# Designs tried in a protein design chat: VHH binders against StAR-related lipid transfer protein 4 (Stard4). Part 26

Target 1, 199 residues: StAR-related lipid transfer protein 4 (Stard4), of Mus musculus (Mouse) (q99jv5)
Amino acid sequence: ASISTKLQNTLIQYHSIKEDEWRVAKKVKDVTVWRKPSEEFNGYLYKAQGVMDDVVNNVIDHIRPGPWRLDWDRLMTSLDVLEHFEENCCVMRYTTAGQLLNIISPREFVDFSYTVGYEEGLLSCGVSVEWSETRPEFVRGYNHPCGWFCVPLKDSPSQSLLTGYIQTDLRGMIPQSAVDTAMASTLANFYSDLRKGLR
Key: E = the ipSAE of ESMFold2; O = the ipSAE of OpenDDE; V2 = 0.75 times the mean of E and O plus 0.25 times the DockQ between their complexes.

## First folded at step 19 (VHH)

Design DD6 (from CC1 with N53Q; framework vhh_7ocj_1; at its last look DockQ between E and O 0.88; V2 from the best seeds 0.79)
Fold by OpenDDE, look of step 19:
Structure DD6 (fold): chain B 199 residues (1-199), chain A 124 residues (1-124)
Amino acid sequence: as target 1 above (199 residues)
Amino acid sequence: QVQLVESGGGLVQAGGSLRLSCAASGFTFRNYAMGWYRQAPGKQRELVAAITQSGSTTYGDSVKGRFTISRGNAKNTVYLQMNSLSVEDTAVYYCARGFTFKWGSTYEVYFDYWGQGTQVTVSS
């Protein structure tokens, strides 16, 4: 309960960051990605935002740990729930495909995940936990506090505003430029893939 | 099924020592942080010591310098060496399983499961 609250509060703080602190990293037709230096590690905190043509509950159900994430997210190659707690909390392990022609080799993450109501919508957030067991075919990455805010549009309740805050330490020996490129592209593709998955 | 079974408690004179053990089963021990709590009559349960998967330790202020937490992954056991015991250390001691989180440069452990406890009584 205490970790959930801390995580939620952290994400709310990110969500309160003023617009002038963000710099555009990538802008495509239906999504914008911003970044600013992270306070958690030597990297960037990314902000992504886009409108989804679906209701909040369905959008978050596709994002949160569950049976649907693997169906649409092309970057995720496996997902296992290791621990299931009450009130929409779990510890999950998932893997990602290589990126940038395998300059970024496949990664593995072990994350605490928490979904909770936020305003008229939902917040799905997570943070990596320490985990000793590793697999040689994957580099262990680390997610600092991350999350997705999803709220209904005021004038169109059938649509939702999806805002993500992501700060991932991919670890390994990767040029920062490659990390930046990969993160921006990943976030843009996340929206594209999700939109396809919601069809 | 997750199980934590404490042992090693008992009666000891002030200034004496005890070593508690906690045998863990039902989960992959090496993936979890471990800890010890204690609860005295009429008082709240308090953290005594914690140890992460990598062996980093933290202690309650009242036991620093006297107590030592350690773990044996091969035996799925966590230990609490208690030296220089005082009457104030009298309590039921509980073994706990936890998850380790890193916030910035700080590690925090959050516990989700406790054993049944073992009584430690220190006489004057």
Scores: ipSAE 0.864, ipTM 0.920, lowest interface PAE 0.5, mean pLDDT 95
Fold by ESMFold2, look of step 19:
Structure DD6 (fold): chain B 199 residues (1-199), chain A 124 residues (1-124)
Amino acid sequence: as target 1 above (199 residues)
Amino acid sequence: QVQLVESGGGLVQAGGSLRLSCAASGFTFRNYAMGWYRQAPGKQRELVAAITQSGSTTYGDSVKGRFTISRGNAKNTVYLQMNSLSVEDTAVYYCARGFTFKWGSTYEVYFDYWGQGTQVTVSS
């Protein structure tokens, strides 16, 4: 069994979690963010959902590793592809800006990324890789299995429904209240920034 | 270009020992897990041993206690010390490179590159 298959199956399992297991964390405009305790670490699994005014392929092409991500994602400050396996999977290293007046200092992640078909749309998912090299300007974080499901809206074929599952261990010495605030806000901002990037 | 070159195979009598080496190039060795697989005639390839970049090890049940995997990060080399060999250890031994993932509280290694292999033959 490949890591791609295990990762995909894990995200599909998250996408099957019953609605009554989720608690609303934030609701802004057309975006809702929920959370539940993570089974992977001492933290939360976040779910985000919102409608995008674009077709699945273009939405996912702006999220997956590629040329457009740094143009619109104000949190992401760099992206390097470290290993390319196949058209749809790679290992990448990316960094994020400081948050909350650098209460959360810049982070670095090394992630396996995999994009695959899901129903009439796509799933782009990832998980961090253990990676010995670190850089002193960043705290090495860890993404537990995460991903974005994007499917066309049934009655609106020019629109798509984008659902994300995110569980990030930011590591380091961060007050828990700062972690919770940053995660919910980052997911809501993700949608607003992506919408601007698609225009 | 990733390359894994195995050496140290050969013919050995049952009860004897061999030490396999694998020279790695084309990647930053310390970032990866390494391992050894083997494939006997008519059988499926099986994991013999794995070692993470931090030095944690895993062994197949049939070799536990007899084989030892180690790595020299300064030399970009992974080793397999094989003691108390028996005819059932006869196989082609492959060096492998992989990635370590944390899944819950468990670390798992997934391999993405294999060498050409070195033959180990154990005579009775």
Scores: ipSAE 0.668, ipTM 0.827, lowest interface PAE 1.2, mean pLDDT 91
ESMFold2 (binder alone), look of step 19: mean pLDDT 84; pTM 0.841

## First folded at step 20 (VHH)

Design EE1 (from DD2 with K103Q D113Y; framework vhh_8k46_1; at its last look DockQ between E and O 0.87; V2 from the best seeds 0.00; counts 0 for: grease 24.3 > 24.2)
Fold by OpenDDE, look of step 20:
Structure EE1 (fold): chain B 199 residues (1-199), chain A 125 residues (1-125)
Amino acid sequence: as target 1 above (199 residues)
Amino acid sequence: AVQLQASGGGFVQPGGSLRLSCAASGFTFRNYAMGWFRQAPGKEREFVSAITNSGGSTYYADSVKGRFTISRDNSKNTVYLQMNSLRAEDTATYYCARGFTFQWGSTYEVYFYYWGQGTQVTVSS
């Protein structure tokens, strides 16, 4: 309960950051990605935002740990729930595919995940836990507090505004420029893939 | 199934020492933070001590700092609590706990979810 609250509060703080503190990292037709220096690690906190043509519950169900994420997210190659605490709280392990022509090798993450109501929508958030067990085919990454806010649009309740805050330490030996490029592209692709998955 | 079996409790006089052990099974021990809690009659369960996965960081309640030492042996799937200079107020049932280690910036924090069976510690003249 304590970690859930801390995580939620942290994400809410990110969500309250003023617009002028963000710099555009990538802008495509249907999604914008911003970034600012992270206070958690030597990297960036990314903000991504886009409108989804679906209701909040369905959008979040596709994002949160569950059977649906692997169906549409091309970056995620495996997902296992290691421990269930409550209906909306778990520890999961997942892996990602290599990126940028394998400049970034596959990663493994072990994350605490928590989904909770936020305003008229939902917040699905997470943070990595320390995990000693490793697999040689994966580099262990670390997600600092991250999450997805999803709220219904005022003028269109069948649509949702999805806003993500991501600050992932990929770790390993990767050029920072590659990391920056990968993160922006990954977030843009996330929205694209999700939109396809929701069809 | 996850099991945490605490042992080592008993009766001691004030100023005495005890060493608690908690044998863990049913999970990969090295992946988890371990800790100790205690509950005295009529009181809420309170945090006593914690140790991260690797043992690199330890934490103590203010009431036990300088007197208690937590340690772990990952090869034995065991966490220990060395209790020195015991006081009457240390009388309680002591529980071993399993949790997770989180990195927040440059610091580590531990949070617990699962507790095992308790062992009674009684400090009395």
Scores: ipSAE 0.870, ipTM 0.923, lowest interface PAE 0.5, mean pLDDT 95
Fold by ESMFold2, look of step 20:
Structure EE1 (fold): chain B 199 residues (1-199), chain A 125 residues (1-125)
Amino acid sequence: as target 1 above (199 residues)
Amino acid sequence: AVQLQASGGGFVQPGGSLRLSCAASGFTFRNYAMGWFRQAPGKEREFVSAITNSGGSTYYADSVKGRFTISRDNSKNTVYLQMNSLRAEDTATYYCARGFTFQWGSTYEVYFYYWGQGTQVTVSS
């Protein structure tokens, strides 16, 4: 089996987790963030959901690796595509800014990324690879299976419902409350910044 | 350009040994998992062995466990397959492969995307 198929199936499984397994972590306007314990590491799987005022293809084109991501995403400070593959896949390296007044120092991730059809929309998902080359200005983090489901909104096909699943091991010695705050804030800011970038 | 140059194949009697080498160029070797696959005539290519980018974990097909040993030398950009106690069913073209290591729960898994040209191993009396 390919990593693409395993990753896709894992995200579809997350998307099937019943509502009563989730606990609300944050609500900001019409964005809700939930969490539950991760099965991949000693941390949480976060779920986020909100409506975008754009069609699926444009929303996902702004999320997947590509030219638009650095234009709107205030957390992401660099993005390099290291390898391209035939299956709408790549391996990329990206960096993030410090968070919570530098309690969380800048991070670096090297991720496999895969985009595929899902119902009447798209799934863009990823998982980190082990990458021996590091840079001293960043802490190497690890994304366990993560992804964004985007489907047309029922009764409003010019809008999309965007649902994300995020489970990031930030590594290092960070208080759990700081991790929880950073993850919830990152997801809320993601939606806010993406909405502005789509205008 | 990415290149994987496999060598060390040949004819050997059952019970014999061979050591395959794969010289890599055109990429930063230490960032990648490496492995070996084989394909006999009329059969699908099958996994033989893998080694993580650091060399910290190794993986073997059940049919070769205890007989084959994979290793790597990151200073020489080379991966090796020591094949001992060779059997007729080990006859195949052996391919060096490059891939990525993923952490999946508490285990590491290796997935391959690039194969070099093969070297022939023939085990017969």
Scores: ipSAE 0.745, ipTM 0.860, lowest interface PAE 0.8, mean pLDDT 91
ESMFold2 (binder alone), look of step 20: mean pLDDT 80; pTM 0.795

Design EE2 (from DD2 with K103Q D113H; framework vhh_8k46_1; at its last fold request DockQ between E and O 0.81; V2 from the best seeds 0.83)
Fold by OpenDDE, fold request of step 23:
Formats: sequence, structure tokens, C-alpha cells
Structure EE2 (fold): chain B 199 residues (1-199), chain A 125 residues (1-125)
Amino acid sequence: as target 1 above (199 residues)
Amino acid sequence: AVQLQASGGGFVQPGGSLRLSCAASGFTFRNYAMGWFRQAPGKEREFVSAITNSGGSTYYADSVKGRFTISRDNSKNTVYLQMNSLRAEDTATYYCARGFTFQWGSTYEVYFHYWGQGTQVTVSS
């Protein structure tokens, strides 16, 4: 219960970071990815933003832990909800595919997830828990406070502005350049895949 | 089913010692933080101590610092609370709790979501 509040507040702070503190990491036609040094770990906090051609609730339902995420997210290879809590909270375990020709081997994450109202939209956020159990097929990753803000466009309520803040410690032995490349690409692909999933 | 069975409570004189144990079952013990809470009659349940998954970090309420020691044995699925220099104000029902360990930057925090049945500790002359 207390962790959800802390997580929400943390993401709101990220969402308040001034534009001039961000540096463009990747810019494609329909999404921009920025980054800045993370305060949580020796890595970067990424900001991604793009317009989605769907209403807030449907966008977030596809992102949050549930039956939809695995259908469209090509990076995610498994998703299990370990525990349900009240107020749209849960602990989930999920795995990701290898990246960059397996320079980045598959990862496993165990995350606390929380979805809450934000302005006229929603915030779906999460943070990893320490989890001792390991499987040889996966390297344990850790998501520092991450989340997705989704708000309706004022001029077009059938569309939504989706803004993500991601800071993932992939851990393991990975060249930093590979991590940087992978994160930027992952976020861009996230939007692309989600757009396809919403069709 | 998740179970937390606390034991070791009893009657002790001021200045005495007790060792509480909590046997856990129904879940992978090493994946969770463990802790102790207590509740005296007419008072709210209060935090006493916590220990992270690995046992690398421990936390204590100010009222018990220097007197109580939390530990865990993951091979036995058990968390312990060594209580020394007991005081009358330590009289309460003690509850074992399960939670999650989070890393925030360079620190670790523990949040609890499940409590077992209590064991009574009475400190009286």
C-alpha cells in the first residue's frame, strides 16, 4: 500500500522534469525517446512519448499486467501474475527475449505493478522487487521506478498521449553501448508493437 | 496456502530474554522479506523489525534498537527475533509478517502485506 504511493509520486516527479534536462536518444516518425542519467542506478532514465490512436483505458489495458500484453509485445515472452492486491496492484513475473543477437541474453523481472488515475487519464507504473530465485535460462533484471502516463488529447478524445519513463538495470555483463542501443530500440518498438496491438 | 506460525512467546521478568521464531510455509521463503510487528491491548499494531530476503539488511523500531535482533535461516524457512533486556512496555502480541524488498538507489526498503497469527509476550515482575 505504501509502496504504491511512493511509486506514483516518483513517477510524477519524473513527469515534471524540464525538457532541457533530456537529450534525444532516438527519434522516429511517431515516437521520440529521450534520456538522462538515472538517480537510481548507474544508467539512464529514458523518456518516450507518442500519440496513440485509441482511448486511454484501452491503451493502458494493453500495457498493464493482463491478458493483452503478451499478444502484442514481441519482447515479452512470458507473463505471470504472482499475487493480486487491492486497488489495481499486483506482483508479476515476466521474461524478455534476447536482444542484439543475444548479446543481451533473456531477462526475468519480478515487478510490483500499480495503476491509478492521473488527471483525465491513467498512470500504470511499476518497480522490481528483490527476488532470490533464479533460473539458468534468464538473467535477473531490475526495473527501477518505471511507468506509463496516458492522457486523452484535448482536441481528439479518441486519441491519447502516451508518455513512458523507463530505467531498467539489465544487470549481467553487457557493454554499456549495447544497453543504450537496446533500450532506445526497445522503447521505439514498444510503441510500434502497441499500435499494431490496438488495431 | 501461505502460513506464518509464530512461537516462543511467554512470561519473562524485566531484563530477561526471549527468542521468537516464525515458521513459514506455502511459499518460497527466500524470495520475501520478513518482519515482526507487535500489538499491545488498546494500541495500534506497530513495526518492530524487518529483514531483507538475503538477510543483508535489517531494520528496527527505535524502541527496540540495541535490544532486539532479527535474523533468518532460509534453509529452515524461519525468521527469528532475539529479544534481550526486555521491558514491561514490550508486552504485546507479536506477529510475524511477510513482505517485499525493494531497491531504491543504494538502499533497500521493505513493505509488508501478510501477517500470521500472534504469540503473546508478557514482561512482568
Scores: ipSAE 0.902, ipTM 0.942, lowest interface PAE 0.4, mean pLDDT 96
Fold by ESMFold2, fold request of step 23:
Structure EE2 (fold): chain B 199 residues (1-199), chain A 125 residues (1-125)
Amino acid sequence: as target 1 above (199 residues)
Amino acid sequence: AVQLQASGGGFVQPGGSLRLSCAASGFTFRNYAMGWFRQAPGKEREFVSAITNSGGSTYYADSVKGRFTISRDNSKNTVYLQMNSLRAEDTATYYCARGFTFQWGSTYEVYFHYWGQGTQVTVSS
């Protein structure tokens, strides 16, 4: 059994969770963010959904590890590919800016990343790796299984539907209300920043 | 280049002991989980043991539990397998492996992606 297959199947399972299991956490313009308790840690699994004015391949190329991510994602402050196994999978290390006036200090993540076909579109998913090397300027966080489904809109070939599943353990001692605010706002900002980056 | 070189195999009588070593190079050893697999002639490669990147957790196949002990020395980039109370069914080529440790819920799991050169262990009277 491969980690890629387990990760993919887990994200497909999340994508099958019935609508009535979700609570709305935030709505900004045409983006809705939901949440439900995580099965992976003491926290929440967040779902976000919105339409992107671009084709699936370009949307996912701006999300997956690659040359475009730091151009548009204002939360992400660095991105390094540590191991490249095949075209569609790697281990990457990235950092995030401080949030909420540095109540959440800068974080570092080391993630396994895997991109694969899903229906007429793509799934780009990830999960953190236990990685012994740390840097003192960052708090090491942990992403539980997460990912982005992107499929074309029917009868609108220039647009895509982008659905994300995110469950991040930020670690450290952070008030829960600050965690919840940061997660929901980060997802809404993700969509607006990505839309600007695709223009 | 990533290298895993297993050594310490040989012939041993049933009930005897052997200690395998695996020297690792070409990567930052302390970031990775390590393990041992074995393959007997005509059989598929099977899991024997694993140890997490920090050495905080160890795992064993049921067939070797209580008889084999995995350990690592991150200062020497080496993983070991102490094999005690050896049996004829332990006869196989033993392979050192590299993997990643992941947290899934409250459990840690190791997934392997690289296997090195093997060393032969033969248990015979």
Scores: ipSAE 0.782, ipTM 0.879, lowest interface PAE 0.7, mean pLDDT 92
ESMFold2, look of step 20: ipSAE 0.779; ipTM 0.877
ESMFold2 (binder alone), look of step 20: mean pLDDT 83; pTM 0.826
OpenDDE, look of step 20: ipSAE 0.880; ipTM 0.928
ESMFold2, look of step 21: ipSAE 0.755; ipTM 0.867
ESMFold2 (binder alone), look of step 21: mean pLDDT 83; pTM 0.824
OpenDDE, look of step 21: ipSAE 0.884; ipTM 0.930
ESMFold2, look of step 22: ipSAE 0.775; ipTM 0.873
ESMFold2 (binder alone), look of step 22: mean pLDDT 83; pTM 0.823
OpenDDE, look of step 22: ipSAE 0.881; ipTM 0.928
ESMFold2, fold request of step 23: ipSAE 0.762, 0.754; ipTM 0.870, 0.865
ESMFold2 (binder alone), fold request of step 23: mean pLDDT 83, 83, 83; pTM 0.827, 0.826, 0.823
OpenDDE, fold request of step 23: ipSAE 0.902, 0.901; ipTM 0.941, 0.941

Design EE3 (from DD2 with S54R K103Q; framework vhh_8k46_1; at its last look DockQ between E and O 0.85; V2 from the best seeds 0.79)
Fold by OpenDDE, look of step 20:
Structure EE3 (fold): chain B 199 residues (1-199), chain A 125 residues (1-125)
Amino acid sequence: as target 1 above (199 residues)
Amino acid sequence: AVQLQASGGGFVQPGGSLRLSCAASGFTFRNYAMGWFRQAPGKEREFVSAITNRGGSTYYADSVKGRFTISRDNSKNTVYLQMNSLRAEDTATYYCARGFTFQWGSTYEVYFDYWGQGTQVTVSS
């Protein structure tokens, strides 16, 4: 309960960061990605935002740990729930595919995941947990507090505003420029894939 | 099923020592942080000590710092609490707990989700 609260509060703080503190990292037709230096690690906190043509519950159900994420997210190659506490709280392990022509080798993450109500929508957030068991075919990455805010559009209740805050330490030996490029692209692709998954 | 079996409690005089053990089963021990809590009669359960999954960091309540030492043996699925210089106020039921280690910035934090059965520690002259 305490970690959930801390995580939620942290994400709310990120969500309160003023617009002028963000710099555009990638802008495509239907999503914008910003970044600012992270206070958690030597990297960036990314902000991504886009409108989804679906209701909040369905959008978050596709994002949160569950049977649907693997169906549409091309970056995620596996997802296992290691601990289930409540309906909206678990520890999960997931893997990601290599990126940038394998400059970034596949990663494994072990994350605490928590989904909770936020305003008229939902917040699905997570943070990596220390986990000793590793698999040699994956590099263990680390997610600092991350999350997705999803709220209904005030003028169109059938649509949702999805805002993500991501600050992932991929670890390993990767050029920072590659990391930066990968993160921006990954977030843009996330929205694209999700939109396809929601159809 | 997760099981935590604490042992080693007993009666001891002030200034004495005890070593508590907690045998864990039902989960992959090395992946989890471990901790000790205690509850005295009429008081709330309080944190005593914690150790991260790899044993790299330990934490203690101010009341036990310098007197208690937490350790773990992952090969035995066991966490220990060495209690030295025991005081009357250390009298309590001691509980072993399973937890998760989070790295928050440059610090590690431990959060607990499961407590086992307690072992009684009584410090009295």
Scores: ipSAE 0.873, ipTM 0.924, lowest interface PAE 0.5, mean pLDDT 95
Fold by ESMFold2, look of step 20:
Order: structure tokens, then C-alpha cells, then sequence
Structure EE3 (fold): chain B 199 residues (1-199), chain A 125 residues (1-125)
């Protein structure tokens, strides 16, 4: 069994969770963020959904590991590809800025990344790997299975629907209310920053 | 380039012991899980044992549990397989492998991406 297949199947399972299992966490503009308890760790699985004024391939190319991510994502401070398996598979290390006046200090993540077709669009998903090498200026976080589904909007050929599933263990000593605020805000900001980057 | 070189195989009688070693190069050893696989002639390659990157967790196929012990020395970039109470069915080419450790729920899983050159183990009277 491949990790790619297991990761893909897990994200498809999340995408099939019925609407009544989700609770709204935040609404900003036309982006809605929901959450439900995670089955992977003691925390939440977040879902976000919103429309992008661009085609699937360009939206996903700005999200997946690549040259465009640091241009628009205000939270991400660095991105390095550590292992390159195929064009659609890699292990990457990225870092994030401090949040909430550094109540959440800068984090680093080492993730397996996999991008694959989904319906008429794409799924770009990931999960952290255990990685012994650390750096003192960052707290090592852990992304449980996460990903972005992007499909064309019906009757709107220049638009796509972007749906994300995020479950991040930030680690360290952080008040739960700060974690909840950071996750919901990060997802809302992701959409607004991506929209600006696609202009 | 990633290189994994297994050694320490040989001919041994049933009930005997062997210690396999695997020297690794071309990657930062301490970041990766390691494991052992084996393949007998005409058979599919099968999992034998795995050890996480920090060495905190070990895994064994049911057929070798209690008889084989995996260990690693991150200072020497080396993984070992101590094989005791050897049986005829242990006859195979043994390969060391590199992998990644993932947390899935409450457990850890290892997935392998590279297999090195093997060493032959023959268990016969």
C-alpha cells in the first residue's frame, strides 16, 4: 500500500462527510469555515469553501509546492523541497510567521505532498512526516491529513470552487482559544491572499 | 545518490544466528525510518522489520517476532538485524530499505521508498 493512495482516500472520505456533522467556525466575505472534532488527534478538522475567479490548474499551481506560493501567502515564510519523487509528489519543509502577536510562535512543517486528478479538477493533499532534524527558531508542527479540492464551477468557465480540509497540530503550549482563532483566521486569510495573488 | 549496502549474510544451520548490517549514504540518515525486507527465489518480496527514525518504535512481521531484533546507530549511519533461532523458511536475500514515519491517529506507520542491494542468508542442515 502507498502513502499517496492512503492520503488521497482519506481526503475523499473527508469530502464525503455530511453537512450536518460540521459546525460553522467563521464566515468572512463568501468564505465559510466549518469544523468538527478530528479523528487523528486531540483537535479539530477544519473545512473551508469559497469560489475563486480562476481556473482549477492555476489555482492549484499557486497552492501546491512551487515558485508562486511565497509570492502571495503572507503566513508562509519559507519553502524548501527536500525530496522530489515525481512532478506530483514531494517532501517539503516550510515555515510560518508568528501569529496573534507571537502567542503562536513561528512554526515549521515537513510534509509529504501529493497532487492528483479529482473529478474535472484536482486534489492537492499532504500529511506531515516525522523528521528528526529541527531548527531552534521554529516549533515543529504536524499536519494530519489535509488538502485542497478544486473543481470548475458549473456554468462559470472562468471560476472554480476551492474546498480545503486542514487539521494542524501546532504543538507547544498555546491556549485552545488562540489555536481555534488562528486556524479559522488562517483559512479565511488563505482565500483572500490567494485571490489577490491570482489578480 | 542514495546507497544502502547490506552485509553479514551466509550459510547457517537451523537454530543458529546471524547479524546483518546495512551501511547508508547519500541522505541524512537520522531523518528516515529504516527496515528489512526479504525475498526467496520465486516468492514476492516481504516485510521483515522496521525501526522509526529516532529508534523509539520497532515493528516485526509475525513470522520473525521474538527471533529477530532491529536496531540502528545514527552516529554510524547503520541499521542492523540480529537474527536468532533461524529456520529454513528464513532462507532469502535480505534487503535493507529506507522509509518515512507518519502518525496516523494513535499509531505510527512506516512507508518505504528505496531498497538497497541484498545479502544472502541460507539456513540449511
Amino acid sequence: as target 1 above (199 residues)
Amino acid sequence: AVQLQASGGGFVQPGGSLRLSCAASGFTFRNYAMGWFRQAPGKEREFVSAITNRGGSTYYADSVKGRFTISRDNSKNTVYLQMNSLRAEDTATYYCARGFTFQWGSTYEVYFDYWGQGTQVTVSS
Scores: ipSAE 0.676, ipTM 0.838, lowest interface PAE 1.1, mean pLDDT 91
ESMFold2 (binder alone), look of step 20: mean pLDDT 82; pTM 0.811

Design EE4 (from DD2 with Y59T; framework vhh_8k46_1; at its last look DockQ between E and O 0.88; V2 from the best seeds 0.82)
Fold by OpenDDE, look of step 20:
Structure EE4 (fold): chain B 199 residues (1-199), chain A 125 residues (1-125)
Amino acid sequence: as target 1 above (199 residues)
Amino acid sequence: AVQLQASGGGFVQPGGSLRLSCAASGFTFRNYAMGWFRQAPGKEREFVSAITNSGGSTTYADSVKGRFTISRDNSKNTVYLQMNSLRAEDTATYYCARGFTFKWGSTYEVYFDYWGQGTQVTVSS
């Protein structure tokens, strides 16, 4: 309960960051990605935002740990729930495909995940846990507090505003420029893939 | 199934020492943080000590700092609590707990999800 609260509060703080503190990293037709220096690590906190043509519950169900994420997210190659807790909490392990022509090799993450009500919508958030077991085919990445806010549009309840805050340490030996490019692209693709998955 | 079996409790005089052990099974021990809690009669359960999954970091309640030492042997799936300079106020049922290690910035925090059966520690003259 305490970790969930801390995580939630952290994300809410990110969500309250003023617009002028963000710099546009990537803008495509249906999604904008911003970034600012992270206070958690030597990298960036990314903000992504886009409108989804679906209700909040369905959007979050596709994002949160579950059977649906692997169906649409092209970056995620595996997802295992390691521990189940009460109130939509779990520890999950997931892997990602290589990126940028394998400049970024596949990664593995072990994250605490928590989904909770937020305003008229939902917040699905997570943070990496320390985990000793590794697999040689994957580089262990680390997610600092991250999450997805999803709220219904005021003028269109059948649509949702999805806002993500991501600050991932990919670790390994990767040029920062590659990391920056990959993160922006990944977030943009996330929205595109999700939209396809929701159809 | 997750199991935590604590042992090593008993009767000891003030100033004495005890070493508690907790044998873990049913999960991959090295992936988890471990901790000790205690509960005295009529009091709430309180945190005593924690150790990260790697054993690289430990934390203690202020009341036991300098007297208690937590350690672990991942090869034996066991966590220990060495209790020295025991006091009457240390009398309690001691519980072993499993947890997760989180890194917040440069600090580690442990959060617990499973508790084993307790072992009684009684410090009395």
Scores: ipSAE 0.865, ipTM 0.921, lowest interface PAE 0.5, mean pLDDT 95
Fold by ESMFold2, look of step 20:
Structure EE4 (fold): chain B 199 residues (1-199), chain A 125 residues (1-125)
Amino acid sequence: as target 1 above (199 residues)
Amino acid sequence: AVQLQASGGGFVQPGGSLRLSCAASGFTFRNYAMGWFRQAPGKEREFVSAITNSGGSTTYADSVKGRFTISRDNSKNTVYLQMNSLRAEDTATYYCARGFTFKWGSTYEVYFDYWGQGTQVTVSS
């Protein structure tokens, strides 16, 4: 039993949750964010969906660990690959900027990352690793199983449908309403920033 | 480069004890889970024990529970396996392994990515 297979199967299960189990958290233009209670922690599993005006490979190459992520993602402030297993697998450490006037201070994550084929597209997914070393300028967060499905649109194969599943425990002492606001806004901004980065 | 060097094997009578050590280098030891595997001649390598990076959780194969104890000393970059009440079927080459700890719900699981050079344990009259 590989962690890659378990992670992939978990994300596929989330992708099968039917629409009426979700509650809308935010709509911005053509991006919708939903949420439902997480089964992994005391918080929410978020789903986001929107169309990208680019092909699957380029969209996912900008999301997965790689040279372009820091160019467009205004929330991510650093990214280091700590372990490299195979071309599609790594352990990475990344940091995020403070949010909501620093009510959410900068965070650090150490994640296992795995990218694999899904239908005619790709799934790029991850989950945090228990990692003993911390840095005092960051609060160590924890990503429960998360990922991005990207497939070609049926009637327009030059475009892609990008669907994300995110359940982040930001840790620390943050009001839940601030967490919920930040998560929904972060997912909407992710799409906006990625679209600009792909142009 | 990652190196895991197991030592402390030898010949022992049934019912006896041995303590294996595994010295680690080439990585920051306290960030990783550690474990022990074994392989007898003609058999597949099998899981023996694991310990999380913090040392707070341990796991054992059913065949060794109550007889073997895994421990680690992060200040010495070393993982240990105390083997008591040894039996002939414990005869094998023992390998230490490095892995990662993940939390799934309320449980911790370890997934291994590297196996070191082994040490021979022979239990015979």
Scores: ipSAE 0.730, ipTM 0.855, lowest interface PAE 0.9, mean pLDDT 91
ESMFold2 (binder alone), look of step 20: mean pLDDT 81; pTM 0.804

